# VHH binders against q6dbn1, part 1

No score or structure here was measured in a lab: all are predicted.

Target 1, 243 residues: q6dbn1
Amino acid sequence: MRCISCREEYLPRNAGTCKECYVEAGETEEELKREIDDLKAKVAFLRLSSSLDHGTSSTSRSFTDVVLIASEDNAGSPPIPAHKSVLVSRSPVFKAMLENEMEESLSGTIKISDVSYDALRTFVYYLYTAEACLDEQMACDLLVMSEKYQVKHLKSYCERFLVTKLSPDNSLMTYAFAHQHNAKHVLDAALSQIVENMDKLTKREEYMELVEKDPRLIVEIYEAYLSKQVNTAAGGTSTSKTS
Structure headers, positions and changes below count from the first letter of each chain, unless a header shows other numbers; Kabat numbers aren't used for antibody chains.
F, E and O are the ipSAE of ESMFold2-Fast, ESMFold2 and OpenDDE, as the mean of both directions, binder to target and target to binder. V2 is 0.75 times the mean of E and O plus 0.25 times the DockQ between their complexes.
[cut] marks letters that were taken out.

## First folded at step 1 (VHH)

Design a1 (framework vhh_ozoralizumab_d1)
Fold by ESMFold2-Fast, scan of step 1:
Structure a1 (fold): chain B 243 residues (1-243), chain A 126 residues (1-126)
Amino acid sequence: as target 1 above (243 residues)
Amino acid sequence: EVQLVESGGGLVQPGGSLRLSCAASGFTFSSYAMYWVRQAPGKGLEWVSEISGSGGSTKYPDSVKGRFTISRDNAKNTLYLQMNSLRPEDTAVYYCAAGSWEQAYKDAFGKSFDYRGQGTLVTVSS
């Protein structure tokens, strides 16, 4: 699509537009943070008024009206009680499930088949508080969940976390993961890390597996490296004494 | 312009096998992840499987893991779902979808509401 040529030709104009977009995104982010803080206070109030206690054995006693069940574990994990109003307001997928008289709406039970109990509990906690305690595995699990249940802010939060954990040792697998889940921020950061450490690419245990299973990813890495090398050579070499 | 046509459904006995196909057109098939999503009678949409654009990565929920295999033929612009050890609970209309999971889910949701012969029906009964 000639995107490289277009960017090079229009750099001064595109740089101005990019700055405007960053400023607008920053203002929107601050506004959203204020809304999140307000929602946290409202959720704390709702928890106090509803007597939502994890020691309560039934939803009718805690004023919750739905339970979520993680089925990836041994199927013995406890149900996670929640409020339909919270799930519906935070996720269009839950809204579809709960408002269109699907089985989940009728039974008051939502079975999530591809998530661990800990990941589901952390996900639900995030829907209430906009907070999550992340490690690399939890960030990957919640990124997948945020994609499937359309929780855009959580996806962005998980991407930011994964970028802070990038290293030469994990960048290839992180790139593959990000490519699979359309995690553009992680994808761009991982690709940059790989390109800066190209001498290590073929020495990774995962390299041969990816060459066999997803060769397009490897081609994209080499193409990005060549593009960066051309730009560096054009701009950086001001003195040449020998051929 | 994007068009996806599911086929291969039918009536099968428990323990049987069935292979679904999805013919894709109107986009660069190999550039997009593909999904199978199903809707059982009276139930919501359920994610069944996903495959990367190259076919190198696949994912399944536990409900079908080990029984179903997703595959693709990028030369033919066709997606497949091989279903083995079928159970009555697998009875559903099956939809294929392309792109991000979010867009795939919404597309499948829209198709499930249209009742115009979208998707392919799989019935597992004795």
Scores: ipSAE 0.018, ipTM 0.262, lowest interface PAE 5.6, mean pLDDT 76

Design a10 (framework vhh_8dlx_2)
Fold by ESMFold2-Fast, scan of step 1:
Structure a10 (fold): chain B 243 residues (1-243), chain A 125 residues (1-125)
Amino acid sequence: as target 1 above (243 residues)
Amino acid sequence: EVQLVESGGGVVQPGRSLRLSCAASGFTFSSYAMHWVRQAPGKGLEWIGNIYHSGSTFYNPSLKSLVTISRDDSTNTLYLQMNSLRAEDTAIYYCAKDTWEQIYKDSYLGHFDYWGKGTLVTVSS
């Protein structure tokens, strides 16, 4: 199962890399165990803190009233217990869902599709602690969830992370992802990097896929490039310019 | 509630062809990319290829000339056509649902949230 960790790779690996996937499975297991231990320690800290805070209900934090389920989990992962009060305070979407007579409010169960158990757990952890450990894939997963549930700070956090990971090799697909999920800061940064490396655009393996699946994105890239060329030509012909 | 059920496996002689099917339910099949993955006995998972909602395909380069992936959105069925089967193609074959709903994304190796229980293909004389 842990060959699923290869999801952090942008493209599929070649046949015969089973040994590498096996090694990565061991590393993922150790990292997951460390994350669980860290989460347990932070939960213990928050529990201790809540017992001492004036105006903070210790019962509210220790007794959960809703569970979240990653409905597309391969193994049938356990429900993630949470507090309605935390979810509604952190997300207007959860507020609408839980304060109206919707199925989630009545059943006490929220099913979340298109998300792994690990991503959902990290998302919930963020709602409680404002902390998340990101890699490129987790940042993408959490960005999508932050847009869906309107968690603005998490979206900003994920965008900042993704901008630091931009390279000529990933900028085209990062641009497509950002366009799809209205991630404007990532979109602008990725577009800038693509335009700076236009000689490599048509040589990317992903280029023809985007031409086929979403040709308007490619048109927008060329339009941005041409706009830059016009601006560069106009500036270059200036005989006397001051600032 | 997402369900993926593979079928069509069995014992087949080297050099022959075989078509596997995957029946999908519990999600909007036509909106998701689908993957085929295999696992030979005692080995890790090997990604075979994917098919996007549009019907566009992307294959593992080492298998590109030997396999074809197709889909029938009217019946929520995914297919894997395999040609010129060899002993090393002996494996359990899984279909898997991509995590992302939208039209523009490449697949990531192993980035999928549901797979079926698999169907065994044994290539032997």
Scores: ipSAE 0.000, ipTM 0.093, lowest interface PAE 21.4, mean pLDDT 73

Design a11 (framework vhh_ozoralizumab_d1)
Fold by ESMFold2-Fast, scan of step 1:
Structure a11 (fold): chain B 243 residues (1-243), chain A 129 residues (1-129)
Amino acid sequence: as target 1 above (243 residues)
Amino acid sequence: EVQLVESGGGLVQPGGSLRLSCAASGFTFSSYAMYWVRQAPGKGLEWVSEISGSGGSTKYPDSVKGRFTISRDNAKNTLYLQMNSLRPEDTAVYYCARDRGGSYEDIYKAAWAQGMDVRGQGTLVTVSS
């Protein structure tokens, strides 16, 4: 009988999983349960120390000591009040800005451009609560912000959401976006989607633009496709137990 | 210089109506989607409506759907918000905002790359008896 997990042969025909895989799966389940408990405790702690309303981007019930502004030259967005201690604990970039003798630490104002007020508000809310309501636009905006401010768990959250939205119609654009912003989970998933639908690659509106602006991305797609063909034919990795 | 100037706010009784206007200048108005957004006292910014550059497509959240109507006059570079059946919870500063467009440049263009890049100073709407 083959193990349903690793496909290694073992003799008990009534077991769907070999003992080694069963033990490994049980250990992984235990580790995942501990991580879930840790994350639940972290979320509970964050909510106790911050605003409990998901519509609030800052704690109006305590003394704030910094403001964040999403502003362009001609656009006056409302300032978002926050706590330096929260920003420092959630982001190494904010830590560097606020703990060193930088302008932002002295003025109490952090200006963030190229982001909407709603995206910045949602980002700050996430720093306080570890919660964010995502659609595709918000997930992309927050992914970019999480990369810039090095908020690892938010980046992972946005990547998982974007992977669920992958389709043949958006995979090329998603691949280019993920490549630019070092989103490796989305990058790998998008590349797989493209390689599965190679006949549609040249039909995308974005294809010609990528050929002109970043031809290496197109080369990488073709290389991945060729690698898949070679690996499919490889005797060491393909099923060869047909007798 | 790109400028957006809102007007038409004021005090109105519950169940009443108001029409807000936004005068745009310094850019090709018809080439940009436009938004109405609002901020109630002590709360965050909430989007209220969206209209495409041509005026052919409009979107609303459930909170205002059926009560508010966004429109535009591209010949006059003006955006409008017709607000009917006003409620006390509609009390807010209302802002006109321009769509940012393809924020990820020419490499990839997507609706999800859009956002607000310019907004006006706002106009106060108070719904009270």
Scores: ipSAE 0.000, ipTM 0.122, lowest interface PAE 15.9, mean pLDDT 74

Design a12 (framework vhh_lunsekimig_d3)
Fold by ESMFold2-Fast, scan of step 1:
Structure a12 (fold): chain B 243 residues (1-243), chain A 122 residues (1-122)
Amino acid sequence: as target 1 above (243 residues)
Amino acid sequence: EVQLVESGGGVVQPGGSLRLSCAASGFTFRYYALYWYRQAAGIERELIASITSGGKTNYVDSVKGRFTISRDNSENTMYLQMNSLRAEDTGLYYCAATFEKAWKDAYGYDYWGQGTLVTVSS
């Protein structure tokens, strides 16, 4: 009997897996599931707070040494208390701001422009917990913030969410947004969806506006469409990258 | 859950025919380019046939004129009709799907099947 799973890349004369490898695969699956459960418990233990009201009587939220203020809502939004150590460990931009004894470090206040209170609060919550509740608008807002503050995992998380929300109806505007904010994964996904639906491109309300305001984006779409026609065979000859 | 499942493999005499199927669950083929790969002993996986979301097909020279790839988005299934089979066609056949250039090559193909064995023997 030949076993596919216990031998390196061979074509077996007899197809399938031996009973020993089937049992071993089941044991590996159980071990991986146990490891996932262990990792989830560790992540839960390492979370600093699951609440959005930092700086209350909770031990994990007490002893804040900085406040963040959303400046989009002029004077109407409360300050968001946080810990400099958390901000510094999660963002090299906050690290530069706070460790170089700049005005923000001395005053204990960080003013963040062009962001809503809800987006800023969710962003800070993510820095403490590595989780955020997303809708399309929040994902866009947090993607912009993750780029500005160099929080790579949050950027990837928002991009993955936005890709799941792509449709022929939103792909052109999503492409423009992704291009503006260096969101490569969303950009490629949106472009592919536009190219798949080229017959609808010129019928979009947004098409003429983009032709006027950013014609290079439209040129890039047409160039990608032409490249797809030529590269169908090249895509077909692409193999897995494992040599 | 997202998966691709191949079926239709088996043992056939030289000159015979087989039809392979690849069924998807957890996602739709509508926006995906679809591929058939073959793995022979001691040889890296070879792309043998592809079909774009728009239906454009491509084949490696060794199977051109003998194999036909097709897709049915309504059934969420892809097929490979194999005619005039040769001993050299023996191998594990894998289906793969990638969202149409949604990700750079760095992400490779989005989904792979587990493979189905085709043996051409006397």
Scores: ipSAE 0.000, ipTM 0.082, lowest interface PAE 21.5, mean pLDDT 76

Design a13 (framework vhh_8pnl_2)
Fold by ESMFold2-Fast, scan of step 1:
Structure a13 (fold): chain B 243 residues (1-243), chain A 122 residues (1-122)
Amino acid sequence: as target 1 above (243 residues)
Amino acid sequence: QGQLVESGGGLVQPGGSLRLSCADAGFTFSSYAMAWYRQAPGKERELVARITSGGSTNYADFVKGRFTISRDNAKSTLYLQMNSLKPEDTAMYYCTATWEAIYKQAFEFDYWGQGTRVTVSA
C-alpha cells in the first residue's frame, strides 16, 4: 500500500524569457487540462468505490472487462483486472486498441512487454487514482510506459522526479536514458549537469561504452559544451547596460 | 571515481556464516540495481543474488533460504549475509552495479568490483 500522494511535488517551471514564458504558459494549460482529466478519473473511481462500500456481494463490485499481463516475469505474474472505459479515457493508445475492435478488444487481454508486474500494477493504479509513489526505478519504468501509452501527465511527473535525483555521478546515464525515451525535461537537465562537469566526463566508466555503442550521444554533449563556450565568449548579452 | 570494493570474505567451516560488503567509491549508489556474482576456480561466473534500486530481491536456487541480499543507500553499501555455508560456496565473490534506467533492449552498463575470497573447508 501507498500512503503518500506524490503528485503535490509537481510544480510548473519558474519564469523565463518573454518567449520562454509564453511557451511555459502553453505547457501550464496542457498540464492543467491533464490534471483535470486525472482528477475526474479519480473522482469517478472513488465515487464507484464509495457507492459499493457496504455491498455484501464482492462479485457485483468487480465488473472488469479486460486483463493486463506483464510479460517480463516468466514466473507467471497474476493478471491485473481493469475496466476498458478507464483505460480508453486515460490513454489514446488504449483507446485505439480497444475501440477499433482490435484483437485486444475482442479477447479482453492486453499483453505488455518489457515491464515488471510491480510497474504495471502501479501504472494501472495511476490510471484509476492519478497517484503513484516513485523511487528512481519506478520513475524510469513508469516514464517508459507513459511514453508508450501517451499518458502525458504521468510522464511529466516522472521526469520532474528524476530531475531531483540528478548528480554528476548519474547524469551521463540519465542523459542516455532520456535521449532513448524522448524525455525532454530530464534530457535538458542531465545535459546541463554534464556540461557543468565536463572535466569528469571522460573519467565516467560508462563513457567508453557510450562512445562505442552510441557515439552520437557523446558528440551531442561536446556540441552543447562548445555552443555554451562560444555563446559565453561572444558576450551572451543582446544589449549593453553601460556605454 | 566509479569503483566498487568488496570485503568480508574469509575462511569458515561448513555451517558457518559470513557477511560480505560492497562499498561504492564514486557513483550514485541509490540509482543502481546491485548484484552478487561468484566464480569458483575453473568455473564460469554465476549470479548469486540481485537487488533493484527499489529494494526488490531475486536469488539463485542454490542459495535461497541461506543468503540474504540488502542495501544501505545512506552508506552506499551493498551486503550479502551468508548462512549455513557449504564447501560448494567456495568462490571469489564479486559485486556489480547496473543502471536499470537504460533501455535494456538496446544496451546495458555494468560496473564490477575486484572481488573478495570465500573459502568453506572441513
Scores: ipSAE 0.000, ipTM 0.170, lowest interface PAE 14.8, mean pLDDT 73

Design a14 (framework vhh_h_nbbcii10_fgla)
Fold by ESMFold2-Fast, scan of step 1:
Structure a14 (fold): chain B 243 residues (1-243), chain A 126 residues (1-126)
Amino acid sequence: as target 1 above (243 residues)
Amino acid sequence: QVQLVESGGGLVQPGGSLRLSCAASGFTFSTPYSYALGWFRQAPGQGLEAVAAISWSGGSTYYADSVKGRFTISRDNSKNTLYLQMNSLRAEDTAVYYCAASYEKAYRLGFNYDYWGQGTLVTVSS
């Protein structure tokens, strides 16, 4: 057998690498573990105490200077106290809002439309801690918020989660959602899934609705499919090229 | 073609209970990122009022303050049906109840819904 790293011959019982490459891989593993531990320590050091930790009541929260309120569609949800300095440091949109003497900066109140209390609470928690518990619905909500407030790491985190949930049954609507919210990673993955299952496209209940509401999305799917067909025809027998 | 059909309305005594159903056709509840669903009502001579909403996954629910603790919204994706369980009914709950679906996957107590049912009358009277 040859070592997969240096191509030197070795015995199969040496786990697919020569002794020298095995030792090097072990040293690299320990180095990477040390690096991970160092990065975790740095993240813990930079992590801010969240006003939402352990259900702290609004009356017991210290030194907050702004409140965030879910839209009027969610009237009756409690305001979420926060710190302007945290919002500004995490989001260029909040920075623009709070540093340019806008109404939010003067009133100390930020109203966020078309968001649930739970999604807003989770989003704010993420700005303090870089942690969020995702299900498919929360991932979609936080993706939209991360785009709107330009929180790139949260957007990437949500996209990675949503890609793991892709199936033939949800790929068409996931594609439409990703297109609407500039979620390129999800968009590309959903498009690939649709193209692999083109025989089912016109049988989806959502197909005709998308044809009517956003026909360009359907055209883009067919264009991607045709491109793939041309690529799969490449390298066929000499008779595969029709005149 | 998307259609929503309500059922379960009727006359009920104050303090009683009713369960409203909304059967959907032209889309499936089990498809992720599809439709958020809600219940709205309109009392005689009054404007449209949002009652309850449920996300496409069923993971999030929203209620108007007037019905919190009394009404429960739920969905059964296998039956393609939306429900509103109404308990401790009051005379003020008398209205035509509409189910609605939002294509934008919105789950809110607003009026930006794409598809609406015909309505079912609920009368709370002694």
Scores: ipSAE 0.000, ipTM 0.222, lowest interface PAE 13.2, mean pLDDT 76

Design a15 (framework vhh_8dlx_2)
Fold by ESMFold2-Fast, scan of step 1:
Structure a15 (fold): chain B 243 residues (1-243), chain A 123 residues (1-123)
Amino acid sequence: as target 1 above (243 residues)
Amino acid sequence: EVQLVESGGGVVQPGRSLRLSCAASGFTFSSYGMHWVRQAPGKGLEWIGNIYSSGSTFYNPSLKSLVTISRDDSTNTLYLQMNSLRAEDTAIYYCARTFDEIYKQSWSPFDYWGKGTLVTVSS
């Protein structure tokens, strides 16, 4: 028999994974567990560093060398402490800001407009840990931030999440959002969903809003639909009857 | 009832080594990560390092060459080995249990602490 994982031969009366794949799976699991523990330790250290910064009185030293502030109107939210070295290593935009813009580098303060405290905190957490807890709103917020600060992997992560949440009911607005923020994977998935449900397009409340505000998006939907029709008429090879 | 009891502190000469212990009870020790934290007189808390249930260790980079953290799950005991002690190592040393809800925002990564053990480095 063939191993279901590696396709190697093994004893005919043994079902499932071969011995080599079983051993390798066990080793991979142990290594992954170590990686998770290391990331947990980094998170614990960063939380402690932040707590020490915020709890310090007169003579305490900060472990962080920069603070991020969410929005101009954010009088009630605390600054988010971070390390310049982490920000510049994870974002070309932060690198340019902190190495080329002397004012932000000298002041140790970065003010970020049009972002909530929760979104900014989650974004910073991702820069340190490569992890983020997503719902639809957070995925949209972090996708916008990942484009602004050029964090490619976070953008891909948010796009994968948003694709899993696509439905006929949200696909038109998701398409518009993806177009605005150059989210190619979400864009293509939303467009596919819309094209498969074209009979519902003009019945959506949002349809007329997009016709007025951004008619090119509607034109692109119709062009994609027509292209699909032409291709199925000219080169369809998979519509054979089974009987 | 979760209890953490540090021991092994005392007066030591500069340049000497010292091993601290933390005895844990009231929970499944082998399932939790553990931390060492210290507080010098007139200063804030300083994180020393941790050891997770897997045995993986992560240290404060400023202290990595000077300390080693280990655990004995059979005796529910956490250890901190310190080498080349200096006057600035004078502090109360605490052991702490990792906060188990890692994805929730918390002002502290620890949920339980011991009362601490005093280490005084003097000539």
Scores: ipSAE 0.000, ipTM 0.186, lowest interface PAE 16.4, mean pLDDT 74

Design a16 (framework vhh_ozoralizumab_d1)
Fold by ESMFold2-Fast, scan of step 1:
Structure a16 (fold): chain B 243 residues (1-243), chain A 130 residues (1-130)
Amino acid sequence: as target 1 above (243 residues)
Amino acid sequence: EVQLVESGGGLVQPGGSLRLSCAASGFTFSKYAMYWVRQAPGKGLEWVSEISSSGSYTKYPDSVKGRFTISRDNAKNTLYLQMNSLRPEDTAVYYCAKGYSGTSPFEQAYKMSWGLFDYRGQGTLVTVSS
């Protein structure tokens, strides 16, 4: 058997991990715990500092002044309580919404369409903690929300995750999705993978759908491929551009 | 609360047929596209069928086209999958899945290619073996 971590051979009694990797994993876990504790202390300090202005004492009580409601499709979802100050500090879209005396600012209710309760809850949690647990579904949902509400760091985090899931089989649809939601890093990665596999482009079941729905994307792919051929003929680097 | 409850799975011999059902509640069933997706042991989720909210449009991957038929009864809030000419490679847990609100058919197809959906049920196991 091989160690799962380092691929070294191991005895069956080591339960799938060699002794060195097992010890190293334990030491890494302790280091990560220390880093988490340090980050928690830094976040606590920043929260304390942000709640203190002109020497005003911070409040120890949680007083929410707004609720967010996931899109209603007759499935009851509980309102998510939040603080306007957190929303406006993390999103320029929420800032515009809440500071311009719009209906949301007056009513204390923000209705967010086309989002699941779990995605909205995770999004709000991220605004407070800068933490989110991602799988493919959550990464796509949060990417769309981060673009809509202009949450730069969450968008980058979701894009980084989605790039790791990119394959030749999903690259064409991933390119279209990224283009629709202005996800530049995913867009560039998907385009690179498509042009490296151009002989398979027209054989994809999604190809005709894109030709019908958004032919400009197909044109952009061919233009990127032609650019690559010119650069290859010149002995240059093959790079994709999405100006 | 959105609930999707699958039924109809079981053991069947190669070449046999099964009909899966999905009882939907907690949302306006007639307004959403519905999907069947499956997960074979050790594999990722894969889309196996799609039906529009009205039932007028259906789509299948080549692996099941001509063998599987998706249908719906909006009056009964029920989704069906008729599976014919079953093969050992059809062995998987089959999930009923709800589409996202406000997304285009194209975006739904994209999400399904990633194994993504707004909500899915607990699944029903289909084993094709002698």
Scores: ipSAE 0.012, ipTM 0.421, lowest interface PAE 8.8, mean pLDDT 76

Design a17 (framework vhh_lunsekimig_d3)
Fold by ESMFold2-Fast, scan of step 1:
Structure a17 (fold): chain B 243 residues (1-243), chain A 128 residues (1-128)
Amino acid sequence: as target 1 above (243 residues)
Amino acid sequence: EVQLVESGGGVVQPGGSLRLSCAASGFTFSKYALYWYRQAAGIERELIASIYSGGSTNYVDSVKGRFTISRDNSENTMYLQMNSLRAEDTGLYYCAAHPGSLEDFYKTAWQTSAYDYWGQGTLVTVSS
């Protein structure tokens, strides 16, 4: 295998890099962690300084200037308080929404459709901290939100998580989901797994429903399989046969 | 609460006919795609027939021309008419329901890779 950074060949055990590049990556990661800790300390100091200037604790005053409301739940979910400055700095979609005096900017309320309170709260928490605890459902919810609000790092994080959860049992639905939400890395990984297990495709309970609801998706799977068969059969005595 | 109740199973001779029913309650039946699954001894549960909210139907090759799936949205009931029964058709027959919209379908699939609702099954035995 070849190192990603220096292009030297290495054993796969080195997580896709040679030892020298792995050490460099580890040193960069440690430096970034120290920088993050320093920034967290500075943020904590600024919050403390602000609270002292006002004579109130940060716990008694939120300093928020916008609220987000999850509209999926029929039980009135509590508003999620936030800062316009944080939303604007983290999402170009929120920037457009809040800086162009749209209704959301004027009312101080952003209503987000088709999202649960838990997913919205986790999404907002990520915008502040760059941290999110994922399970499979949360990763899917946050991937949808990250695509909608153009939060590229969160989308990549969710895609990497979902790739680790791929199995023959979920690859068809994962492929369909990734196709719907423009998740290219998950799409490619799921498609590869489906193509490696084509004998099982028509046995999946989801197959017939996808044929009805999104037949183009199924056609694309068969086309990818045929393309792979042509490439696989390129050698040997007959290019029309597969092994 | 959501319920799917299968009925109509029994013992029939090869070449005979049987009609299965799946009565549904607790959800908007007309918006759901509905399925019949079969599980034979030593074999994983397999999809036999499907009927979508618009009335389109699909069948596995082994039952095409012999089985007919239908639905009655007014009665919240789905049927499977089984003709020319063979010994290989012996098994537990389950009905299942899944949301009719593509968005709801994807949302549900992410929880278990399964449908929202399953029945308890009805036994069909093809033997003399």
Scores: ipSAE 0.000, ipTM 0.158, lowest interface PAE 15.2, mean pLDDT 73

Design a18 (framework vhh_8pnl_2)
Fold by ESMFold2-Fast, scan of step 1:
Structure a18 (fold): chain B 243 residues (1-243), chain A 125 residues (1-125)
Amino acid sequence: as target 1 above (243 residues)
Amino acid sequence: QGQLVESGGGLVQPGGSLRLSCADAGFTFSSYAMAWYRQAPGKERELVARITSGGSTNYADFVKGRFTISRDNAKSTLYLQMNSLKPEDTAMYYCAATYEAVWKQAYGGRYLDYWGQGTRVTVSA
């Protein structure tokens, strides 16, 4: 039978959905649960009737009890004041950092490496509001931060945005990025596009760079291509002879 | 995968010279494009100079004619020769190893780069 969602063939006695679509539905359920948690946090924040300042440092403002500093912009960036309770509720990494009497918990300062002030500010704003405006660079910045701090809904949101920006010209680089940052949805979409354009793979400038830097990624592409050809030719003759 | 280690920074008077080095310990240096970036006090990190695996160079307008980027693939070392230094050259200088193709696309590429910890250059009397 053909899977109702992806239209791939599967055994007739499976429950109306192939394994891949079943896994995807489970991942969507987890994403929606995280979105519900994000909305609950936003509602809780609105009930507090407090908001983040932009472009200021705070020494004695209100009830903020932690500051975040962007290391990339450290010399010119103001600290971003925040509430430990918000960070802890939104990120298990911040929870571990702030509740285990780590240096950050004791100093009241969290230093985040290799991130711009604008990206960090947008990330913190998302933790309070569940809202973020994306372009390609911000989506990459926030995806990396969401993976590091385990903010799964933001990661999924950034992945969906990046999938809309995929092209044959950027798919190999996007595949490498997604592989390094465990971005499964982007990875699968990029890989699919590469496999559909295999005749162009060895002609890309980035191809030889990936062969040199991370040949495992290239092997995975060829393995996926072979697997797709075998699945496409299932129960028949060689497709290579006629196409 | 290795680590980049910058050296050669220090205090120098206006008009002076410094040579920065960036040593690679553990990846295939010769296959990467290499670059020098700097971050001045109160400024964003900016590209200073770039050199491809094949030796082609590109410079920011504000250092053109004063700085020279070079590489020694046999020694896995990147260099930046800085001449006619000005007070506005005061910054933390970082080296980076990157994919050449990724640099052309501009987005996401910095997350494929390998960075060093930086070396400080201060130009003052």
Scores: ipSAE 0.014, ipTM 0.272, lowest interface PAE 7.2, mean pLDDT 75

